# Ledger of designs, part 131: VHH binders against q9xw16

Target 1, 132 residues: q9xw16
Amino acid sequence: MSGWNAYIDTMTAAAPSIKRCAIVGAADGSVWARTEADNVFKASEEELKTFVALFNDVTQVPAKGADIEGVHYVVPRTEESLIFGKKENTGFFAVKTKSAVLIAVYEGPNEVAAQVRKAVESMQTYLNNAGY
Below, E stands for the ipSAE of ESMFold2; O stands for the ipSAE of OpenDDE; V2 stands for 0.75 times the mean of E and O plus 0.25 times the DockQ between their complexes.

## First folded at step 9 (VHH)

Design y98 (framework vhh_6fv0_2; at its last look DockQ between E and O 0.70; V2 from the best seeds 0.00; counts 0 for: pae E 2.5 > 2)
Fold by OpenDDE, look of step 10:
Structure y98 (fold): chain B 132 residues (1-132), chain A 119 residues (1-119)
Amino acid sequence: as target 1 above (132 residues)
Amino acid sequence: QVQLQESGGGLVQPGGSLRLSCAASGFTFSDYWMYWVRQAPEKGLEWVSTINTGGGSTYYKDSVKGRFTVSRDNAKNTLYLQMNSLKPEDAAQYYCAKPDLPPRGSDYRGQGTQVTVSS
């Protein structure tokens, strides 16, 4: 268990609808920690490298969508440090910190999205303030 | 240098209570989300609880919800874990921790404190 695994567990505990999540390096998509066991976050290194690079120009992401774990998501909109996607009753929130990208994949109706966003943004704010 | 020192462990009967403490030094304690982890015999390290900087938000492993309470005193640089209704499966070495900076991805932990639950 890495130090970041505790934050993965924290994130999953923050919103029951979060099924899988990962903390990866913002520069290269390297996995720092991820959900494992029954809810393994399955994105490949190549995929994550591509994904984190989306933050270099988020304005283009809605036009092309985003792929996580081999699943293509529609991206309704983006913010400077936020990318979120939807696919049927699933979705993801990805937020960028100074050095990391937090990714949370969730399942459920649209109503659960707010709680997921709050969870990842809360950690985002903390990590930024802490220098991460 | 980051230092964490756990205390308060011991032997209790099932249904008993313990209060763990963690003394922190070498970093700005109030700037970090702190967490408790534990390691039982022949098991891996597992997350138990996390508390945010101000103590207003707490998170728990499902198996300890309603029984354990994490808290902190930033003025004393101390983290706490109140453990009630202890079960045999709670027996473990308990550690307080904070993550290390990337890219290492490790954490800082103390030597831990042993919790034993036995009739």
Scores: ipSAE 0.886, ipTM 0.935, lowest interface PAE 0.5, mean pLDDT 95
Fold by ESMFold2-Fast, scan of step 9:
Structure y98 (fold): chain B 132 residues (1-132), chain A 119 residues (1-119)
Amino acid sequence: as target 1 above (132 residues)
Amino acid sequence: QVQLQESGGGLVQPGGSLRLSCAASGFTFSDYWMYWVRQAPEKGLEWVSTINTGGGSTYYKDSVKGRFTVSRDNAKNTLYLQMNSLKPEDAAQYYCAKPDLPPRGSDYRGQGTQVTVSS
């Protein structure tokens, strides 16, 4: 396992409703680490490149929505470095750091979304403070 | 120069306890999340626990929850793993670790400390 995989394990331990997640490069969407095997995060390289580019202007995202793993999500609003979306019982949170974008796809009712968001934002804070 | 040195391993009977330590140097320890990983003979590395910079948030592999406690002392640049109710499946070489940026892809790990659990 790589060091970055330990942070994937940390996020999934913090929020068990996370089904799949990844840490990708902010500039190009290159995968640094992701969930594997039965929970493999399977977004294509092209999709991830498109997705991370959304952070260039998050204010445009609610009008267009966002695609992750071939699924189109409605994005109700964005925050400075946060994009989140929902589609029925599935949702995601994505946050940008200096060098990375963290993406967590979860399944469950709105009540579990706060736990997923907290896990992703905790990691975002740490990576930013560490210079990533 | 990042250096990590584990200690505290040994032989213990099932149900016993051990306290592992990891002395860190060569970087600002208090700025980093730290984690423990382990490797049993003929198996891959397994994540065991993570602790945040201040020690207020800790995370554990499901199979060790309630039995293991990770902690840190930033004044001493030391990471700890208190292991209680040890089981045979916990036998492994234990490493403390600090991850680094891609593309290096290397975990900064120490030499490890061996934990054996048998009668």
Scores: ipSAE 0.219, ipTM 0.609, lowest interface PAE 4.5, mean pLDDT 86
Fold by ESMFold2, look of step 10:
Structure y98 (fold): chain B 132 residues (1-132), chain A 119 residues (1-119)
Amino acid sequence: as target 1 above (132 residues)
Amino acid sequence: QVQLQESGGGLVQPGGSLRLSCAASGFTFSDYWMYWVRQAPEKGLEWVSTINTGGGSTYYKDSVKGRFTVSRDNAKNTLYLQMNSLKPEDAAQYYCAKPDLPPRGSDYRGQGTQVTVSS
């Protein structure tokens, strides 16, 4: 098992509302690790390439929204290295590090969103401090 | 080179306790999140627990939460797993692991230490 796979398990344990997550390359959206088996993160290569490119200018993202796993999310807000998407009772947080984008798709009411955000931001901080 | 050595396994009765240790060398231990995995016979590796660099954040597989506690001593380059209320389902070879921060091959781990819970 690679350290990226253990990070997938760590994120899902940190926020139980996370149903699927992935770590992908920031330059090209290539999948470094993801949830597998019955809970597979199923975004296509083309979709992920488009998705990570949103971080080139996060200020444009609220007008467009974002697509993950064939689902279109509205994006109410972004921050320098963070995109938050919503669709009904589901959502995602995505954060960018120097080399990667961490994506967590969750289900639940808005009250769980803070837990999901904390989980991905904790990993973001660690990877950035390590140069990734 | 990276070296990890697990110890502290053994035979216990259901409900018993064990404390595993992992001695680390060959890398800057305090720079890495460390984790425990386990493997039962004819099963794949299963993630058990993760601890951040400073030890302030710990994470557990749901089935061990409240029973297992991961900790570390960065001055001694040692990772620990305190296992309480052991169940037959916890019987496995336990490994500590160092992640490979650029993705390559497999993570580093030691030879493991066997935990057996008698029926």
Scores: ipSAE 0.418, ipTM 0.735, lowest interface PAE 2.5, mean pLDDT 87
ESMFold2 (binder alone), look of step 10: mean pLDDT 84; pTM 0.844

Design y99 (framework vhh_6fv0_2; at its last look DockQ between E and O 0.89; V2 from the best seeds 0.79)
Fold by ESMFold2, look of step 10:
Structure y99 (fold): chain B 132 residues (1-132), chain A 119 residues (1-119)
Amino acid sequence: as target 1 above (132 residues)
Amino acid sequence: QVQLQESGGGLVQPGGSLRLSCAASGFTFSDYWMYWVRQAPEKGLEWVSTITTGGGSTYYKDSVKGRFTVSRDNAKNTLYLQMNSLKPEDAAQYYCAKPDLPPRGSDYRGQGTQVTVSS
């Protein structure tokens, strides 16, 4: 397995409400690693390219929402390097590093969202500090 | 050049313990999260555990949680895995690992150390 798959396993262990996640290239959405097997992260290359481009101007994202895995999410807020999306009992957090975008799709009530955010931001900080 | 060298494997009975070590060189060890993976015969690589740069957080595959403890000594550039209450399903070649950047995509691993569990 690629060395980045261990980080996928680490994130799902850090926040069990994460059901699918991926690490993708920030420039082109290429998949570096993702959840596999019984809970595959299924976004297409074309969808991921569009998704990571949202970070070029996050101020426009709340007005139009975001699509991942063929699901349209309302985006209630963004920060310079973070997009939060919601749909019904699911949501996502996506964060950008120097070279990558980390995407975590979770299920559960809003109380678990903080755990998911902490997991992706901890990895974001590490990757930025390591030069990724 | 990145170098990782695992040691400490061996033969133990079920319920026994082993402590694995991984000596690291060729990079700033304290700047990286490190992880253990294992491979049983005719199986793929399986993630076991991850430890953050300062050791402030540790993460485990569910089947080893409570039995295995990952730790590090950044002054000695060494990663450890304490393995207690070993079961036959824990038998594998164990590797410590550091990720490399895409596009190469491969992690750095040593040659591994064998853990065998038999009655």
Scores: ipSAE 0.619, ipTM 0.820, lowest interface PAE 1.4, mean pLDDT 89
Fold by OpenDDE, look of step 10:
Structure y99 (fold): chain B 132 residues (1-132), chain A 119 residues (1-119)
Amino acid sequence: as target 1 above (132 residues)
Amino acid sequence: QVQLQESGGGLVQPGGSLRLSCAASGFTFSDYWMYWVRQAPEKGLEWVSTITTGGGSTYYKDSVKGRFTVSRDNAKNTLYLQMNSLKPEDAAQYYCAKPDLPPRGSDYRGQGTQVTVSS
C-alpha cells in the first residue's frame, strides 16, 4: 500500500457514488494509486498518458470527448484544471493539481455529481496547498 | 526530518476502548491531512481513517464507523484515534501517516502501536 492509497480510500469514502478512482502523475499518467479489489480502476498506462495530456488544452476536449477505462464519455465543458464527462448514469471528474491528476468515476443519477465534484475538488485544493 | 510516533496501544477485552496518539515533528503538521492505517496479522496494510487539516472533515473505513473517532490538536502537533467498542478484528499494529512527495507515492509512518483485543 502506497501512501496515496489512503487518499484513494478517503476519496471513495467522501462520496459513495464513486466506484473507481485513481491518482496519477500529471506529466506522464503514471499510476500512483488506484482503487483495487472489486472496483479496479482499469485504465491502461497509454490511455492515462493520453488522458492527462488533455489538460494541455482543455478547450478542445468538449469537441472530442474523453476516454477512461475504454469508455468514451461526452464532455459537456471543461475548466482549466477540471475535466468531467458523462455517459448515461455514469460519469467522471478529473482534476489537475501541481503534480497529479485525480480521477473519480461514479455511478448514479445526476444529483450525485455534485458530491463527487466536491470530494475531488476538496482534495485538489488540499494537495495544491500542500505542494502536490 | 519527518517523524511520527504512535502510542496508546495495549491489550483490551472485546467491547473495550483505547485512545491512540501520534506525535508529529519535522513538518508543518497543520498543513497536512493525516490518516491512520493498520496492519493485522497475515493481512496487508489497510486504511482506517483520515482527518483534514483543520479537522473539519473526517472519513472512516466502513467497519469502524460509529466506533472510531479521529481528531487532532494542531497546537500540539498530535493526532488521535479514539477506539470504542473494540472487536477482535480490530487487533493490529496501528500507524499514523502522511503522504510523501510525488512521484514516489510512499508515506511517512512511525513504528506503530500494537492493539490487541482478547477476552
Scores: ipSAE 0.889, ipTM 0.936, lowest interface PAE 0.5, mean pLDDT 95
Fold by ESMFold2-Fast, scan of step 9:
Structure y99 (fold): chain B 132 residues (1-132), chain A 119 residues (1-119)
Amino acid sequence: as target 1 above (132 residues)
Amino acid sequence: QVQLQESGGGLVQPGGSLRLSCAASGFTFSDYWMYWVRQAPEKGLEWVSTITTGGGSTYYKDSVKGRFTVSRDNAKNTLYLQMNSLKPEDAAQYYCAKPDLPPRGSDYRGQGTQVTVSS
């Protein structure tokens, strides 16, 4: 296992409603760490490369939506370093740092979404401060 | 250069306690989340616990919750793991760790400290 897997374990411990999670390179979408086994994060190399490129201009994303693990999500709005989407009772939060993009896919109601967002934003702040 | 040095392992009976220490150098310790991982014989690395920069939040592997407590002393650049109510399944080499940037995608670990639980 890579060292970054400890952060995946930390994320799922902090927000148990996260079903699948990954930390990928901001430049190319290369996987640094992801959930595995029964909750494997299934996005392809091509999909991740396309997804991280969305952060080059987040203002275009609400018009087109975003695809993660072959699922098309409606993206209601974006912030400079945050893309989030909804698909019925599922959703995701993706945040960009200097070198990484953290993606968390969750299931559950709005209370769950708020917890997941807090978890990914806390890690985003930490990674940026650590130079990542 | 990043260096991590674990200590405090040993042989303990089931139900006993040990306190592990990790001395860190070569980086600004207070700027990083730190974690403990372990590896039992013939098994892969398992995450055990994470502590945030100021110790304000701690996270644990489900099987160790209530028994293990992670803490840190930023003035001493030292990470701790207090292990109580030790079980045979806790026997492993324990490492403290800090993640490395890709392309390696590994972590910086010390040589580890061995914990054995037997009578």
Scores: ipSAE 0.510, ipTM 0.777, lowest interface PAE 2.0, mean pLDDT 87
ESMFold2 (binder alone), look of step 10: mean pLDDT 84; pTM 0.837

Design z1 (framework vhh_6fv0_2; at its last look DockQ between E and O 0.90; V2 from the best seeds 0.79)
Fold by ESMFold2-Fast, scan of step 9:
Structure z1 (fold): chain B 132 residues (1-132), chain A 119 residues (1-119)
Amino acid sequence: as target 1 above (132 residues)
Amino acid sequence: QVQLQESGGGLVQPGGSLRLSCAASGFTFDDYYMYWVRQAPEKGLEWVSTISSSGSRTYYKDSVKGRFTVSRDNAKNTLYLQMNSLKPEDAAQYYCAAEEHDIGWPDYRGQGTQVTVSS
């Protein structure tokens, strides 16, 4: 868990508009690392289990949206290993790797969302190449 | 640069149909995901439908599934929304919209076309 905090730090440094993020197990949603203290990622174990299961068929997600930290997000589209959504000035990007799901919640306009997507996808590529 | 012009709105009775059109210019239309969003006074801005650049993928808000169909004609730079079985809750200003930043949410929308559903 502690060793995985370095990847959290890398993502938040690359995109300062990330308010909270986590790396969780793709199979069960178990938390490997998350932002802590005043920026604690507050999703419950039950919510994360439900969320990671969405990657079993991302095409079903836009009709109903997605819930993270008790917040309902509209998800207008998905890609094979990417679920992303919006709630007013808040949004998220979630990407699946071989073993993990990376979730980043951000606040800001569309140009900062693009920066967040880049940071999350860069980490996705890195972890996949590292065998995770 | 991106310009979007909606048309086809109007007054219909519950159960009626309307076909909305959106003429796009100022960008390479066939490279962009396109969206329909709507705004009613009490709901704020709502996402309604998404269509991929080729038209091969479509997505819908749950409450409009089976009633609305989004389509596009890339040769004519035109986006469509076929609305059937209209309900009073569908009354809104309808906007077509395009995303620039590849973030799953549109950056640009047109002026909109008004849809009113009443007897």
Scores: ipSAE 0.770, ipTM 0.888, lowest interface PAE 0.7, mean pLDDT 90
Fold by ESMFold2, look of step 16:
Structure z1 (fold): chain B 132 residues (1-132), chain A 119 residues (1-119)
Amino acid sequence: as target 1 above (132 residues)
Amino acid sequence: QVQLQESGGGLVQPGGSLRLSCAASGFTFDDYYMYWVRQAPEKGLEWVSTISSSGSRTYYKDSVKGRFTVSRDNAKNTLYLQMNSLKPEDAAQYYCAAEEHDIGWPDYRGQGTQVTVSS
């Protein structure tokens, strides 16, 4: 397992409602680590390249939403380094660090989604402080 | 107690206009992102528009962009949706909504106001 896999484990432990997650390169969407086995994060390299480019101007994202793992999500608003996606009772949180994008896909009510946001943003802060 | 009260719905011909209002009380209105969402019969809830707490940022789903304008008057605790060039697919119950959990999706909504586009 790569050293980046430990960060995957940390996020999934902090918010058990995360069903799948990944750490990908902010420039090109290359996968540095992801959930595996029964919870494989299945986004293609082409899809991830398109996805991370959304962070070049997050204000444009709500008009059309975002796609991850072939699933289309509504994005009602964004923040400078955060894209939220919603589809029925599922959703994703994605945050950008200096070098990476962290993506977490979850299922659950709004209260559960708040726990996922906290877990992903805690890791964002940690990686930024570490220079990533 | 949080209260959201929508008004301004009605029957409009295709191409017509309506202005929806939402009176808010029981919370500090200018601290909240506000939303318009809608629901057509036997359909799920659909996001339409979002406005930031100060009103400095607005967001629209692609199909309404350029036709709808969300605004707010924080001095009057009121949210608005100006709907122009209405189409039959815009017909729905429209809800004003507020976000509690900071997750980019609303938690509270009013009872709604009906918009009908036909005849």
Scores: ipSAE 0.619, ipTM 0.827, lowest interface PAE 1.3, mean pLDDT 91
Fold by OpenDDE, look of step 16:
Structure z1 (fold): chain B 132 residues (1-132), chain A 119 residues (1-119)
Amino acid sequence: as target 1 above (132 residues)
Amino acid sequence: QVQLQESGGGLVQPGGSLRLSCAASGFTFDDYYMYWVRQAPEKGLEWVSTISSSGSRTYYKDSVKGRFTVSRDNAKNTLYLQMNSLKPEDAAQYYCAAEEHDIGWPDYRGQGTQVTVSS
């Protein structure tokens, strides 16, 4: 798990608006790494299991939205390996790699959200190239 | 300057239909995901539907699926929302909106058009 913390640090450094972040197993939602301390990622195991399963059919997600850390987000659209949600001044980006799901919860205006997406997708590309 | 102008709202009875239009200008319309959002009295802004730049992908709030249809005519820079089987809970100010930052949420929106559903 400790090896994956470096990727959490990379994403949070690249996008300061990320409040909480996690890397979880795409198959079962098991937590591989997450922000901790004052910025602890608080999603339950059951919630994450449900969340990663959304990637089985992302086209169905907009109708129902998505829940992270007990918060319900609207999901107006999805992409093949990307689920992103919005709630007021907060939102999340979740991307799927070969074996993982990266989740970043952020706070701020749309301008900073774009930076969050960039950070998460950059990590997605890196991990995919690395075989993860 | 981005301009979005909604039209087509009005008063209908439950079960009735309306077709909303949105005239867009001031930006490359066919490059943008477009949205319909609505706001009822004393409620927050609510997402209704999304359509991709080409129109090939559409998304709907669960409560409007099967009743509402979003479409666009990029040659006319126009967005549409066909609203069938309207319910009282559909009553709201409806806004056309454009997504600028590719973050799955719209940025610009027009002045809106009022939809009232009442017997």
Scores: ipSAE 0.894, ipTM 0.947, lowest interface PAE 0.4, mean pLDDT 95
ESMFold2 (binder alone), look of step 16: mean pLDDT 82; pTM 0.821

Design z10 (framework vhh_6fv0_2; at its last look DockQ between E and O 0.96; V2 from the best seeds 0.84)
Fold by OpenDDE, look of step 10:
Structure z10 (fold): chain B 132 residues (1-132), chain A 119 residues (1-119)
Amino acid sequence: as target 1 above (132 residues)
Amino acid sequence: QVQLQESGGGLVQPGGSLRLSCAASGFTFDDYYMYWVRQAPEKGLEWVSTISSSGSRTYYKDSVKGRFTVSRDNAKNTLYLQMNSLKPEDAAQYYCAAEEQDTGWPDYRGQGTQVTVSS
């Protein structure tokens, strides 16, 4: 699954404010690729299993928020196949493809968040077109 | 220039009701997600509610769900927050806010209106 690392690199290159990033299985939260070393994506298997299940009904997520890497994020709204949250000057974008969930955790103001969303959604589109 | 002006705050007893209004100008109001956020003493800014541009989608913080109702009148460029069954923990400065960058978080907010809940 080393090929998935290339997609991690593509997203992080497209949005420098991304601190950590992962591609996981939509069905079970299994990690297919993630940022490593100083930027290691730290979410546990159990947490990711819970997180990807949020996509079963995104309308319920705002009331409860979402947890990634032990951090609780406020989710003021959702879109179909998109969960995004905020905590202080950090946040995340998570998009669902046919078979995967892409998660990008970023640091910075909303100005940089817009670039993160674009990077993640661009990858979402690419993977969907590729059948993933 | 984006302008947001909140009103309707005040002092109420627990269990009471208030209706906040927000007058918007300087931007195309009906193109934006609008927000209510609040800041209580010694606490950070917290999200309360979100409403889509058309008003067809609404979202609420769990602690206010069933008690607060967000709505908007796009013809009047006005955002509303009906607050029922108010609790002491609802006391805060309430802000109307607008989301410009489509990031799931507001970018602009007004001066706010104070809500106090006390017996």
Scores: ipSAE 0.869, ipTM 0.936, lowest interface PAE 0.5, mean pLDDT 95
Fold by ESMFold2, look of step 10:
Structure z10 (fold): chain B 132 residues (1-132), chain A 119 residues (1-119)
Amino acid sequence: as target 1 above (132 residues)
Amino acid sequence: QVQLQESGGGLVQPGGSLRLSCAASGFTFDDYYMYWVRQAPEKGLEWVSTISSSGSRTYYKDSVKGRFTVSRDNAKNTLYLQMNSLKPEDAAQYYCAAEEQDTGWPDYRGQGTQVTVSS
């Protein structure tokens, strides 16, 4: 598969605990690529538009948390281009590039979360260097 | 190896105040984000507050913002939570917690200290 779908495959291969992920436009949340088939990333257009807008001021996110795929996550802290959240044994990592937001939803304990963070940040760096 | 010991809990009336302390050992306290989390009876863990390793950044759940203040004394390896204007819904076992793996979520917690708010 050409285009943005190859980047989805790269992230899921780098961190097998990623259950669903997407690459969406940073300005509007439009879906450039996502996991499909039996693991479809099911966030609505309205939800994604709201979610990417959180990157306009990440310091405000912890107060109320964040929603992805209709699931509410606690966000105990953020970093400049990173929003990450937790609900029970599941969580997400989301990073902003110049043009996109990368979102990965995973299941597993905290050592799994470290793998997911690394995979998503590696792709963030790659896309930024490529001008995206 | 990581050891976290909370203290300062007790019984308080609504509107009252408590100051929780957490003594930390077994890790380099100054390098870690620290957390307060709580658990009410028959409920899951609830995040309350986060403080950066230097203490320069603090974060609060919306329901406690303005009433609770997290702080740390890195020279004494101690984390604090000043709780003012306590409400019945704040009653819980409060845990000090530490983030080891840089994942935005704590990996270790202490045994906790009980906060009870009743008329």
Scores: ipSAE 0.719, ipTM 0.874, lowest interface PAE 1.0, mean pLDDT 91
Fold by ESMFold2-Fast, scan of step 9:
Structure z10 (fold): chain B 132 residues (1-132), chain A 119 residues (1-119)
Amino acid sequence: as target 1 above (132 residues)
Amino acid sequence: QVQLQESGGGLVQPGGSLRLSCAASGFTFDDYYMYWVRQAPEKGLEWVSTISSSGSRTYYKDSVKGRFTVSRDNAKNTLYLQMNSLKPEDAAQYYCAAEEQDTGWPDYRGQGTQVTVSS
């Protein structure tokens, strides 16, 4: 979708510690926009389809964890419309809007993670208000 | 200046039970998600369980579901982990941990209490 790359740019500018991110369709995991080149978001369409389906019942996610870019993340808790996890010094935040899922992968300590969470939740609010 | 003090570890036989406690101070305990994490000898830190600030939501690692129960008493600033049907694979140093920054991972942990499962 035209213009969706601008939202990727906005999130990465707001939180430079985001290493890779994507905006995908909530129904099927289809990629609307993602980081490219040296920061390419490396998730298959099948993996993304599986991942977005986790939002059908986020309370089941902590028991099994979540897979993004072939990496298995521990997910110690979830919130409504939020799945987030850790793997060593790497982590992710994924938020669901009306029609999209925003995924941001970062590297760094909890202070960095807090900045990333703020950036993705700000975009979640913006997209929900825009009807997405 | 979060302080966490675990107790209740010990040696049990397979199939046995232990109840771990964690005394918390230095923060508003009833505002924090609390965690149990463990570390087996020569292995990495492993998440075990999470409990919400009110105690209304609990989460468990798949391998401990149905055997472990996390609970909290906010009036006493105390976190608990009831461990039943203990297996050799559960042997580890157990830490309680507190999440301050809303990142889904704890910021603080105690010194831990050892759980040994043998015989």
Scores: ipSAE 0.813, ipTM 0.905, lowest interface PAE 0.6, mean pLDDT 91
ESMFold2 (binder alone), look of step 10: mean pLDDT 83; pTM 0.827

Design z11 (framework vhh_6fv0_2)
Fold by ESMFold2-Fast, scan of step 9:
Structure z11 (fold): chain B 132 residues (1-132), chain A 119 residues (1-119)
Amino acid sequence: as target 1 above (132 residues)
Amino acid sequence: QVQLQESGGGLVQPGGSLRLSCAASGFTFDDYYMYWVRQAPEKGLEWVSTISSSGSRTYYKDSVKGRFTVSRDNAKNTLYLQMNSLKPEDAAQYYCAAEESDTGWPDYRGQGTQVTVSS
């Protein structure tokens, strides 16, 4: 179905190294769509509410890190609309649009991470241009 | 081609201070985010601090915040880490690191400089 799941499919097709991803509401962390078939994105409602609130002041995030799916990630730096973190061979990119936050979890070296960042930022641009 | 060379490590007592330096060459230093990362015996690699290409933004691991200060001199291609109020838990090999890939993690590291905190 041509719902929010189509955007999940587009991101995973663009970067097959994405293991799990979700699109959530920027205001409350409510799940609009998430991966289900291969690996379910399993962050709790409470965790997502806490996570999206980090975008209110991304400069505080590096000191404390970020939690996604019960996993604590180190966040060495942030950008205005981007929180990204690492834990060993696993990492994530989270980007904020006007109404949404896109979260993509991946596994692999920096070459893999670069492909995932490109896919997530392409979707961020698309959704912002679409009014989301 | 990216070359990073750390110096300034040594043995200090708890509460002491050290200033680490990193000489960078082989790349346009003022275009790169730079990092300090460390590795203690029997521990994994741990992020310590980040500084933006211009030096206008700095970030710190919570446990070193207020004690460590990262800075850079782009005219001299040099990165610094001022470490004050050193604790035994800060003992580690300290590495200077450079980010090229824009992935939020460095791509290149130096050989490191040893910091020992003992009384």
Scores: ipSAE 0.805, ipTM 0.902, lowest interface PAE 0.6, mean pLDDT 91

